VH-VL binders against Cytochrome c oxidase assembly factor 8 (COA8). Designs and how they scored, part 192

Target 1, 167 residues: Cytochrome c oxidase assembly factor 8 (COA8), of Homo sapiens (Human) (q96il0)
Amino acid sequence: APERGAERRDTAPSGVSRFCPPRKSCHDWIGPPDKYSNLRPVHFYIPENESPLEQKLRKLRQETQEWNQQFWANQNLTFSKEKEEFIHSRLKTKGLGLRTESGQKATLNAEEMADFYKEFLSKNFQKHMYYNRDWYKRNFAITFFMGKVALERIWNKLKQKQKKRSN
Key: E = the ipSAE of ESMFold2; O = the ipSAE of OpenDDE; V2 = 0.75 times the mean of E and O plus 0.25 times the DockQ between their complexes.

## First folded at step 17 (VH-VL)

Design og11 (from of3 with heavy chain G110Y; framework fv_pabinafusp; at its last look DockQ between E and O 0.64; V2 from the best seeds 0.61)
Fold by ESMFold2, look of step 17:
Structure og11 (fold): chain C 167 residues (1-167), chain A 124 residues (1-124), chain B 112 residues (1-112)
Amino acid sequence: as target 1 above (167 residues)
Amino acid sequence: EVQLVQSGAEVKKPGESLKISCKGSGYRFSEYWLGWVRQMPGKGLEWMGDIYPDDSDTTYSEKFKVQVTISADKSISTAYLQWSSLKASDTAMYYCARQGWHYDESGPWYFDYWGQGTLVTVSS
Amino acid sequence: DIVMTQTPLSLSVTPGQPASISCRSSQSLLHSDEKTYLHWYLQKPGQSPQLLIYKVSNRFSGVPDRFSGSGSGTDFTLKISRVEAEDVGVYYCSQSEHIPYTFGQGTKVEIK
């Protein structure tokens, strides 16, 4: 799992681009980052001759991707909301407004923001620890099935060549 | 959709060389044997040979083994049939065709998708 | 080489009537995996061949139910329960058990 400190995201800096996948694709492909989770979704190819084992792997990868994107979308939203609330609370106790004299959003210095970061990590330690455990469990399962699929594909290739030789 | 698109018709003189192509799309090109089938004017179908594009493993009919070369470039999903010296008797329609397979069986079995054919005419 | 012999070589069929094509191989087409590598193709006028039936009796995707295949060992049959105008063309049986792969000489099916 990526362990992240996060900055606030008011809007995507590069603008909104709608990705248009190829009409006819025979490979997996990776789309642009999701704005909420910041993770790139994979569009999985379904081959004509997909074996039961290949299907199990594809479904497991799809489910893991959904789970991972949902977690980070929710976590990024929570981080942004709690960061704003922390800044607002600290500015209020210092008797300062939400904006500077120049109209820009008032912020806290790096030392003060470090307090937020430490508090956020401490508060969410168990949540991230359980996420990491589940992330590793899912990825070990995926790797196991990837190995089985790789062996199945090699075996199918060898069977085809053997038939050509036997005839 | 699986599609095999062949190069256009050719008119050649005896002794000339020729290389015709077959481009596959809509499937994992390197995972399927791709064969070449000749049809002489007014005649039936003759298997010439095939290739496994992943490693260029090639099988030839003994009849055609010396006469043609089968090759592939998997990076552009294209297979080729090549003559070093054409003869008038090479005048025919040439088809490429993909060999289907199933994960629970012994290997390539049947030609499930065919190209549109390339007419090669060799005359003096 | 395995010789594939088709009978008849030509058929003239009234629309809506059944048709049957026989294919005989000079050697068994049964593989050690207990499957038989006999296939049927149709070449319509001016078109490339197309797969109809693979491994004796399996209809390929998009092939109408009126086509069926049967047989074993060296004797095989393609049946069309009700011939339609679109079924006109040359039918080939083929084997892929033995190298070189071989085709029957073809059966031309016509309407009228």
Scores: ipSAE 0.462, ipTM 0.750, lowest interface PAE 2.0, mean pLDDT 85
Fold by OpenDDE, look of step 17:
Structure og11 (fold): chain C 167 residues (1-167), chain A 124 residues (1-124), chain B 112 residues (1-112)
Amino acid sequence: as target 1 above (167 residues)
Amino acid sequence: EVQLVQSGAEVKKPGESLKISCKGSGYRFSEYWLGWVRQMPGKGLEWMGDIYPDDSDTTYSEKFKVQVTISADKSISTAYLQWSSLKASDTAMYYCARQGWHYDESGPWYFDYWGQGTLVTVSS
Amino acid sequence: DIVMTQTPLSLSVTPGQPASISCRSSQSLLHSDEKTYLHWYLQKPGQSPQLLIYKVSNRFSGVPDRFSGSGSGTDFTLKISRVEAEDVGVYYCSQSEHIPYTFGQGTKVEIK
């Protein structure tokens, strides 16, 4: 009995973008697009004197980035798989081979592919709705903490100036 | 790593103008006070003044208030010390120094990092 | 201006022996936040000053544990438990409680 080669499910490696920003940078760095998610990762700067509020904001941004990377990596993998399956099934139904007479990969026309995109969007509509909801929730939280950090910085500046005037 | 790099040594005549620089790196330049400290040959340290680069808020020692101008360009992380007219008595080593700050504390602060110094020689 | 007075102005120490430098301020350096804004700097020969101790007793990063600071109000002390050859230089006390910020006269530490 031929051992059915276990199709190694290419689990999208949690590809921590090996992008290392220069050590001397005092700002956030944007890496190249990730291979799976096609999203550009951001390396967040860690200041020497990071406040607990700044740290919380940084962590929230990082978690949100990781969440986005995972979602789109999985979504792109699913899309690619389902697209290939759709093409294969349609070619089979048409009695066409997977390869053209010229040996090229057989493709479907734009109209047939439009049906796939419609079906895929319909099937994933709820998933995208939840993603959008959670995306807004996370971004609102980030914006809120950005506002808090901005106020903290203003307050710290005012305290410093007040102390200098009292001396 | 936090670094302060100052401009090179200057040799000037009395009455000439001079502007020396201090470039900060490895930290958020705009959020730390940067001070200037004079050291005359064979003498102690004298605080001249400081600047907050974010808004260019400056504080001077009364001794130096009319003698020098402190400025900063946060876009290039650089602070400046300027004389409109040098005197022989301005011959000294000039240090820039970062004032350390902690978020749980209110200033005034200690000088945690120093530049290498700029020697200014004013001779006829 | 706050006058910072150091004693002694010169100290010759045998390697391995302890050293002590006193600093007195003309006014209290205690702030309303209950912190005391007295600091110690070392200027090694031909170098820039470097921070040793901040706020009386806090050792700065990279400063050896043989250095310690103490004091309150107007009287402060820097101690070196075992003087090493690398400790040669001029030590300055400084205050940042009052503008202008001021430094002591400096204490020159030499090895015998």
Scores: ipSAE 0.740, ipTM 0.886, lowest interface PAE 0.7, mean pLDDT 92
ESMFold2 (binder alone), look of step 17: mean pLDDT 92; pTM 0.943

Design og2 (from of3 with light chain K55E; framework fv_pabinafusp; at its last look DockQ between E and O 0.56; V2 from the best seeds 0.60)
Fold by OpenDDE, look of step 17:
Order: structure tokens, then sequence, then C-alpha cells
Structure og2 (fold): chain C 167 residues (1-167), chain A 124 residues (1-124), chain B 112 residues (1-112)
């Protein structure tokens, strides 16, 4: 009995960006696009003297990034899979092989592919709506904490200046 | 790691201008006061002034207010000490030093990190 | 200007023995935030000054526990419980309560 080669389900690797910025960097680093999500990961700088608000902001940014990476990695895998299935199904229906006479991978025309894109978008419409909603919520929260951190920095600066002027 | 790296030793004549530099690394340069301290040969330490690089807010000792200009370029994490006209009496070691502080505590602390110093020699 | 007066100006200590340096300010260094902005620095021979103690009694990172600071108002003391060869240098008290910031004259610590 021929051992059915276990199709290695390419589980979308939990995209811990293997990008390690130089240790001496005092700024955020942007990595190359992830191979699954096509999103560029950001490595967030951790300052020596990080406030609790800054830490909270950094964590929120990190969590949001991870959420985005996972969503798009899964979405791209689903898209690629469904696209391939669609192509195969349509070729079969046409009585065409998966390869042309020249040995090239058989493809569908632009019109047939347009039907796939329309169907895919329709099928995933609700999923994209929820994603967009959550994306806005997360970014709003990030922006809010960015504002708080900015105010904290201003306040800390003012305290230092006040001390210098009072003496 | 927090580091302050100063420009190299300078040998000048009286009347010449000079600008020395202090580059900070390993920390948020714009958010810490950076001071300049003079040490004359065989003498103690003298605070000259400091700068807050974010907005270039500068404080001088009255003794040095007319003698030197302190400036900073936060884009390259560098502070400067400048003389328009050097005197023989300006011969000294010059240190840049960060004034430390903590978010959870009222600051500022003392000078927690120091540059290696820049020796300025002014001779005829 | 705040005058910082150190005593003694020179100290020769046998290794393993304790050392004590006094610093007096001409005015109180107590701020309205209830902190006292007195600091101690060590300048080893041929090196830059380094922070030892900040705000009277807080050891800076990497400073050995043999160093301790105490005092209040205008009178401050740096103690070294057991002097080591690496402790040779000039010790400075400094205040950052009043502008201009000022330093003591320095206390030269030598080993016998």
Amino acid sequence: as target 1 above (167 residues)
Amino acid sequence: EVQLVQSGAEVKKPGESLKISCKGSGYRFSEYWLGWVRQMPGKGLEWMGDIYPDDSDTTYSEKFKVQVTISADKSISTAYLQWSSLKASDTAMYYCARQGWHYDESGPWGFDYWGQGTLVTVSS
Amino acid sequence: DIVMTQTPLSLSVTPGQPASISCRSSQSLLHSDEKTYLHWYLQKPGQSPQLLIYEVSNRFSGVPDRFSGSGSGTDFTLKISRVEAEDVGVYYCSQSEHIPYTFGQGTKVEIK
C-alpha cells in the first residue's frame, strides 16, 4: 500500500517576524514583507526609561500588528487555495487538462478570473467588514494612547523646567 | 547601553573659534538634559550650562553665559559647545554629561552618564 | 551660588579600612518635592567622573554596596565601608537644587 505522503498542511507559521534589529537602535524598525501576510513587520523600540503609558501603547501596537499578520496570512492562504480550486474546477468543466500542449500550467482568461474575484469578495464580505471594524477600533485606541503619551511627555518636560526656574 | 562620545582633542590659538561635539546613543537623546562641565588642569568640576535637545531650551551658568554657546541637533543626537574667541584661560577638559531622570520618580538626578571628555588646549 | 565644602580635601586610607567624606552646602538642598538633590561622583585617575550616589543615599547602577550616602538639609556624608584599590580617585559632592549647579572642591582618596 503506497504510503500516502502526508500533505504537510502549511499551517501559516505564527509569524513571529524573525527580523531582529540591531541592539543599538533607538527607533522602530520595519522588516521586509512577511511571506504569508505580505505585511511589513515593525519591531518596536523599548526605551531604557519606558513609562507605564508608553509600555501600554507599545503592547497595544504589538498586539494589533500580530492580529493583522494573522488575519492576512490566513486570508491570503484561503485566497490562494480557493483560487487554485476554482481554476481546476473550471478547467475540468471545459474538458481541459491542467497543462497546455506546451506543458505550461493551464490558466483561465481574465473574464473567468473576474468571476472568481467577485465570488470570493462576496463570500468574504462579512469577514472583511468585521476586520475593518476591528481595525478601526484598534487604531483608534492606539491613537488615543499616542495622545496620552504625548501629553505625559509634555508634562514631564514642564516639571523639569519648573524645577529649574523655581531655583 | 547609554553612551556619550565627544569629539577629539583640540589645539587652538587665542582668538580662534571652536566647536566641540557630544553624541549621545543608547537612549532617547531629546528627552534628557545634557550638561557641559569644565575641568581646568588640576582643578575641580564646573558646570557651564545645559540644553534640552527637544526644544533647545538652554540654561547657562552666569560665569559662562557670554563665553560659550550651547546647542544641539536632535536629529543626529548631538550637542555642541562653542566659543567665538578662545582665550588661554579656556584650556581645560570639557565633559558632556546626561542628567538622568525616571518616569516614576521626580527628577532630575545627577549626571548619570559622562562623555570621555574633550581636551582643549589654547596656546600662543 | 551654592558653595559646596568638602572635608577633608585629601584622605589616605589603608585598604580594608573605612573612609568618610563630609560635604556641607551653604544652603538647604531640600526641594519642595521633599527630595534632596545632593549627589556624589568619583573621578578615577585619567577617567571621566562617574555617578556614585544620587539624591543623598541612592546608589547608582553598578555601584558597590560598600558605598553609602547619608545626610539632610546642608550636611552630607559619603562612606566607604572597606576601601579597595579601585576606589582611588577624587570624590566630588554636587548639588542640582539651585542654578548654577555646583561641585565641592573634591576629596582625593589615596591608598597607603
Scores: ipSAE 0.624, ipTM 0.827, lowest interface PAE 1.1, mean pLDDT 90
Fold by ESMFold2, look of step 17:
Structure og2 (fold): chain C 167 residues (1-167), chain A 124 residues (1-124), chain B 112 residues (1-112)
Amino acid sequence: as target 1 above (167 residues)
Amino acid sequence: EVQLVQSGAEVKKPGESLKISCKGSGYRFSEYWLGWVRQMPGKGLEWMGDIYPDDSDTTYSEKFKVQVTISADKSISTAYLQWSSLKASDTAMYYCARQGWHYDESGPWGFDYWGQGTLVTVSS
Amino acid sequence: DIVMTQTPLSLSVTPGQPASISCRSSQSLLHSDEKTYLHWYLQKPGQSPQLLIYEVSNRFSGVPDRFSGSGSGTDFTLKISRVEAEDVGVYYCSQSEHIPYTFGQGTKVEIK
């Protein structure tokens, strides 16, 4: 008998994967690509002995993942919608129908589609520039907190060894 | 939840070697001291030594220092207790146990979680 | 080495009655951080030891409040306010102040 099927989301912007890691994992997991964003979600481990600083880092990583997934889910949806609108508009300009004589969906050749790709990139340049800026800011913040957590863990290791070595 | 799972019971003859294992799960294995405790038949508990898996820093009870080797492989969250030449007097139950700690120092600095034990029987 | 001495070594108790176990260390278990590293374990028949009380008086997670610990320096006591059938087993005190870590001889608690 097949496994019980998981419910899936059909639309952006709520594209967090329903992949579930095994119970009691003690490591972050990278899941399969999300249907809407095409990004592989990280499923974060919450350690039993999580410090406030570790929690801040984990939440920042979770928020950044959600932000990134939502951005690309929306962009993929926009890309698909604008691609079909472009095809429809160019077929109309040529006096052609939306379907071929055989009932198949009418298409444009590769040279004509290159115009769409150029226009899409140009139209969305400002949005992608702000995305890159925010991606940069988020990654530096994450790196900063990773450094702070690494120092905290070194300190905790030294404290444990100090307890063991002397009264 | 925190678990320590030990390898199965062993029946050995004097002079044979043996390596028993303890696998930790549900916690960051490399960040806790992990100790070995012997219980001879009908007797109490004896601390044998421990290891900090992150860097393999080991300590031994002087009684056991030359009798056993304690090691760990943090990549598979597993610690080991090993004899090069077993004696009949090594017949005992052997436990692994995690030395607790907490970042805010509210947790125990004692053995908070124990493995199920590995019975080692050495007889001619 | 710190010697841990328990009394009594055996205790037979009527269900519902209190029980008390004493533990004495040969040296102070008080650490420079002002904590006392004295712990109590219960080993039920056929089971691994389990932590009951850590650092003299703190109950470990899931331990019923009928268990309490007290003491200081070198003298410590575990009390069970109302002994139940599930409390049978061997109780050990232990210290983690000085290597080698050591345990008491154990106190076997039985129901009459």
Scores: ipSAE 0.593, ipTM 0.849, lowest interface PAE 1.5, mean pLDDT 87
ESMFold2 (binder alone), look of step 17: mean pLDDT 91; pTM 0.941

Design og4 (from of3 with heavy chain H102K; framework fv_pabinafusp; at its last look DockQ between E and O 0.64; V2 from the best seeds 0.60)
Fold by OpenDDE, look of step 17:
Structure og4 (fold): chain C 167 residues (1-167), chain A 124 residues (1-124), chain B 112 residues (1-112)
Amino acid sequence: as target 1 above (167 residues)
Amino acid sequence: EVQLVQSGAEVKKPGESLKISCKGSGYRFSEYWLGWVRQMPGKGLEWMGDIYPDDSDTTYSEKFKVQVTISADKSISTAYLQWSSLKASDTAMYYCARQGWKYDESGPWGFDYWGQGTLVTVSS
Amino acid sequence: DIVMTQTPLSLSVTPGQPASISCRSSQSLLHSDEKTYLHWYLQKPGQSPQLLIYKVSNRFSGVPDRFSGSGSGTDFTLKISRVEAEDVGVYYCSQSEHIPYTFGQGTKVEIK
């Protein structure tokens, strides 16, 4: 019995973007698009003198980014797989081979592919709704902490100036 | 790593103008006071003034208030010390220095990082 | 202006022996936040000044434990428990409580 080669399920590697910005950068860096999610990762700058609020904001941004990367990596893999299965199924139903007489990969027409997209969107509608909800929640939280950090910076500046003027 | 890099040595004549620079790196340049300190040949240290780069708030020692102008460009993390008319008595080493502070402590503390210095020589 | 007075102005020390430098301010350096804004710097020969001690007794990062600062109000002391060859230079006390910021005259430390 021929050992059915275990199809290595290409689990989307939890692609911690291996993009390492230059050590001397005092700015956030945007990496190239990830090959699975197609999202550009951001490497967040860690200041020498980071406040607890700044740290919390940074962590929240990082966690949100990781969440977003994982979601889209998985979604894109699922989409690609289902698309291929759909094409194969439809070609088979039509009595067509996977290759044309010219040896090219057989493709479906735009109308047939429109059916796939409609079905895919319908099937994934609830998943996308939950994603959008969670995306908004995370972004609202980030925005809130951005506001707090901004206020903290203003306050720290005022304290330093007040000390200097009182003397 | 926090670094302050100053412009090179200057040789000038009395009456000439001069602007020297101090570039900060490795930290949030706009959030730290940056001071200028003069050291005359074989003498001690003299604080001239400082600047807060974020809003260009500037403080001068009364001794230097009319003699020099301190400025900063936060977009390039650079502070400046400028003379409109140099005197022979301006011959000195000039240091830029960061006034350090921490979020969790009362600050500022002392000058925690210093530039390498800019030697200014004013001779006829 | 706050006058910072250092004593002695010159010190020659045998390696391994302790050293002590005193600094007196003309006014109190105690701030309303209960912190004292006295600092110590070392300027090694041909180098920029470097921070040793901030706020009387706090060692700056990378400063050896042989350096210690003490004092209160107007009287301050820098101690070196065992002087090493690398400790040669001019030591300055400084205050950042009052504008203008001021420095002591400097104490030159040399090795015998």
Scores: ipSAE 0.549, ipTM 0.798, lowest interface PAE 1.2, mean pLDDT 90
Fold by ESMFold2, look of step 17:
Structure og4 (fold): chain C 167 residues (1-167), chain A 124 residues (1-124), chain B 112 residues (1-112)
Amino acid sequence: as target 1 above (167 residues)
Amino acid sequence: EVQLVQSGAEVKKPGESLKISCKGSGYRFSEYWLGWVRQMPGKGLEWMGDIYPDDSDTTYSEKFKVQVTISADKSISTAYLQWSSLKASDTAMYYCARQGWKYDESGPWGFDYWGQGTLVTVSS
Amino acid sequence: DIVMTQTPLSLSVTPGQPASISCRSSQSLLHSDEKTYLHWYLQKPGQSPQLLIYKVSNRFSGVPDRFSGSGSGTDFTLKISRVEAEDVGVYYCSQSEHIPYTFGQGTKVEIK
């Protein structure tokens, strides 16, 4: 989870980090963790000779990454907000302030925080179930298209070899 | 975006070995035949052979088959042209060039991108 | 081996005037899937060759439309409708139908 969520929004922005891979690369690159989702974005290589099938796979992977980034960015934001609210509520019940004598945020011990973690997971159970279902569906589709692209590349290799040898 | 960058000029004596390189970028290096073309001083172009880097399948012109070795390391997108014993007659400019193709068969099946050349000078 | 023969071997052209280069192969370049793998390259002074025309008549990306190719069988022609200063260099025809791949002798084009 990020150390601190965005202060002035309930929903994190869409998109991937500003990391730019080397311009001469012919490979996908993994960037640093995104500020909001804490996930590492993939920067997809667009080959000069990209087939429609390869383009379909690339776009599916891009869309899935954006979907995944958005889910966890939003979940982390909600987690941070509800965590602060829980701590505030429990400190108020104990008659304590929101800040220590040194000005740092007051907090709860691990045993006290266990109630928050259990409550958060319980409240978000169905949301995470739908996320898991969609995650598996997306990953199955991606794997299927990766197989089709692999076969297409084998076919292209065989065609080149035939052209080389049939002269 | 496609680029082929060759190693620098070489000055050698007869009998010495030499290995020059060609590094490809901006395309899937292993999926294209990469050829070597010789240009002797003041002369035309002469195909020496090529390699398919994915599996190192090589083809040589009969003239060059025993004179040079063509190899590739696909992990670093680099092809090589190598002599075990240079002769003065090997003095020439050497180009690497990519054999173009497209997934839909609309491509050239000819040398669409060339390296900058490596001048090899062999003198006593 | 397929011998590619170019004519002329040298050509001086007044700027703005047309130029034409002929290429003849020692064998037909036809017998495949109806495609003819005859290409034209330009090597400008001090530079690497660059692809101009592929498969007889197709302009490669970035090549001006004043360049055109034609021909069939064994006879092929490259035409430059209006020669410019940047067009000087040596032009090569080439075939990639049969191993070994071969080039013509080259045609040096100069501005007069």
Scores: ipSAE 0.639, ipTM 0.857, lowest interface PAE 1.0, mean pLDDT 86
ESMFold2 (binder alone), look of step 17: mean pLDDT 91; pTM 0.938

Design og5 (from of3 with heavy chain Q99E; framework fv_pabinafusp; at its last look DockQ between E and O 0.62; V2 from the best seeds 0.64)
Fold by OpenDDE, look of step 17:
Structure og5 (fold): chain C 167 residues (1-167), chain A 124 residues (1-124), chain B 112 residues (1-112)
Amino acid sequence: as target 1 above (167 residues)
Amino acid sequence: EVQLVQSGAEVKKPGESLKISCKGSGYRFSEYWLGWVRQMPGKGLEWMGDIYPDDSDTTYSEKFKVQVTISADKSISTAYLQWSSLKASDTAMYYCAREGWHYDESGPWGFDYWGQGTLVTVSS
Amino acid sequence: DIVMTQTPLSLSVTPGQPASISCRSSQSLLHSDEKTYLHWYLQKPGQSPQLLIYKVSNRFSGVPDRFSGSGSGTDFTLKISRVEAEDVGVYYCSQSEHIPYTFGQGTKVEIK
């Protein structure tokens, strides 16, 4: 009995972006697009004198990035799978093989593919709505903490200057 | 690691202009005061002035206020000390130094990191 | 300007023996935040100054525990519990309470 090669389910690796910026970087570093999500990962700089508020902002940004990476990696995998299934199903219904006489992968026309895209969008509409809602909530929170950090930096600057002027 | 790297030694004549540099790395350059300290040959340390690179706020010692200009370019993490007209008496070692501070403490609280120094020699 | 007066100006110490340097300011270095802005630096021969102690008694990162600072108001002391060969150099007290920042004359520490 031929051993059925276990289809390695390409589980979307929980792809912690293996991109390590140079150790001497004093700024956020943007990596290449991730192969699954197509999103560019950001490596956040950790300053020597990071305040608790700055740390909280950094963590929130990192968590939001990871959330986005996972969502889009899964969505892209689902899309690719469903697209392939749709193509195969339609070709079969037409009595066409998966390969042309020239040995090329058989494709559907633009009109048939438009039906797939419409169906896919319709099927995933609610999922995208929830994603958008959560995306806005996360970004709102990030923006709020960015504002707080900005105020903290202003205050720290003023404290340092006040000490110099009072003497 | 926090580092301050200064420009190389300078040999000049009286009346010439000079601009020396100090590049900071390994920290948020714009958020720390950067001071300049003079050390004449075989003498002690003299604070000249300092700059806050974020807004270029500058403080001078009265002794040096007319003699030098302190500036910074935060985009390249570099501070400058400039003379319009050097004198023989400007012959000295010049250090840049970061004024340390912490978010939970009152600062600044002294010079925690120093450049390697720039020797300026002014001779006829 | 605040005058920082160090005593002695020169100190010759046998390795393993303690050393003490005094620094006096012409005015109080106590700030309204209840902190005292006196610092100690060491300049080793041919090197840049390095921070030893900040705000009277706080050792800077990497500074050995044999170094200690004490004092209040206008009178301050740097102590070295056991002087080592690597401790040779010029020690400076400095104040950052008043503009301009000022340094002591320096105390040259040598090994006997």
Scores: ipSAE 0.772, ipTM 0.904, lowest interface PAE 0.6, mean pLDDT 92
Fold by ESMFold2, look of step 17:
Structure og5 (fold): chain C 167 residues (1-167), chain A 124 residues (1-124), chain B 112 residues (1-112)
Amino acid sequence: as target 1 above (167 residues)
Amino acid sequence: EVQLVQSGAEVKKPGESLKISCKGSGYRFSEYWLGWVRQMPGKGLEWMGDIYPDDSDTTYSEKFKVQVTISADKSISTAYLQWSSLKASDTAMYYCAREGWHYDESGPWGFDYWGQGTLVTVSS
Amino acid sequence: DIVMTQTPLSLSVTPGQPASISCRSSQSLLHSDEKTYLHWYLQKPGQSPQLLIYKVSNRFSGVPDRFSGSGSGTDFTLKISRVEAEDVGVYYCSQSEHIPYTFGQGTKVEIK
């Protein structure tokens, strides 16, 4: 399922990180949220005995993750920029500055911000429809290949056991 | 990097029980048969049996089938070789070894990675 | 049980000279997948065995190209094109086609 990124927060900067899985890992890893997309990246394990089908599945998953992270990084940036522009415009209309006299960043109340959220969702409706279509298409393909890989692994296990029993 | 790390050397008396271990890392432990190989002092190598950790399917050499028990705990990537009653003739070096395989062939080929060995000495 | 017979049981080789070890199985090691499950190991003094050659002629990762394997059916050969000091130890052939898996008696290779 698609996630809307976390909204920008004024007082608590998020950490900047690029997670690296352990060198000897034999499993996929889920890293911390990416600063820009707010999505947790998967770091894919490449087994020493990777079949062509397994490789195709892994590459499809990697490509889908990159596509998804790019989409949400762009959406989060656009959301943040348009949110600040909206706030800036409304404060200017009220004759208020960008900061209070105490130096705190001036904001709008929740009711005033509701108009922004509604406008943003309406503006981006078609983009999110196409994103959802492509997301489901990609996830269906991934699920299909996961099934094929599972069957391949069962067959390989059976071959090995049959060789031991035929001796 | 594939590693097999075995438990330390043991000095035992006849009639005692013993369980030695082999911990695998750097690979999908449950997807490979893991074998045990005995080397008596000054002698060659003898295959004792192996185990497929995913479902604990075991194969034993007939010579060792009654002598030892092979088991595994895939949740901690560890295999075991166990005697219920040791004899002096069990004095030997015991190796665990991974049986390699490839997706385009029928079964395991060769022992591609070996543990460091566990020396078991059984004497009064 | 499949008997694996190695010849010779001991070799003394001058450094830089070739060496050859023969291995004969009592039955064919050819599987129905058309692959032959014959392997070669080296056990250096005080160490665990290490894989050199698998399935007759395939060099395992990190093994120098001076090691080569050949043969078919029941007769197999390991060749070292030029023996180096690090090659000393006991060489074993092994089969994994028939249960129980078996090893040859070993060939001790020493430098003269």
Scores: ipSAE 0.521, ipTM 0.787, lowest interface PAE 1.7, mean pLDDT 86
ESMFold2 (binder alone), look of step 17: mean pLDDT 91; pTM 0.940

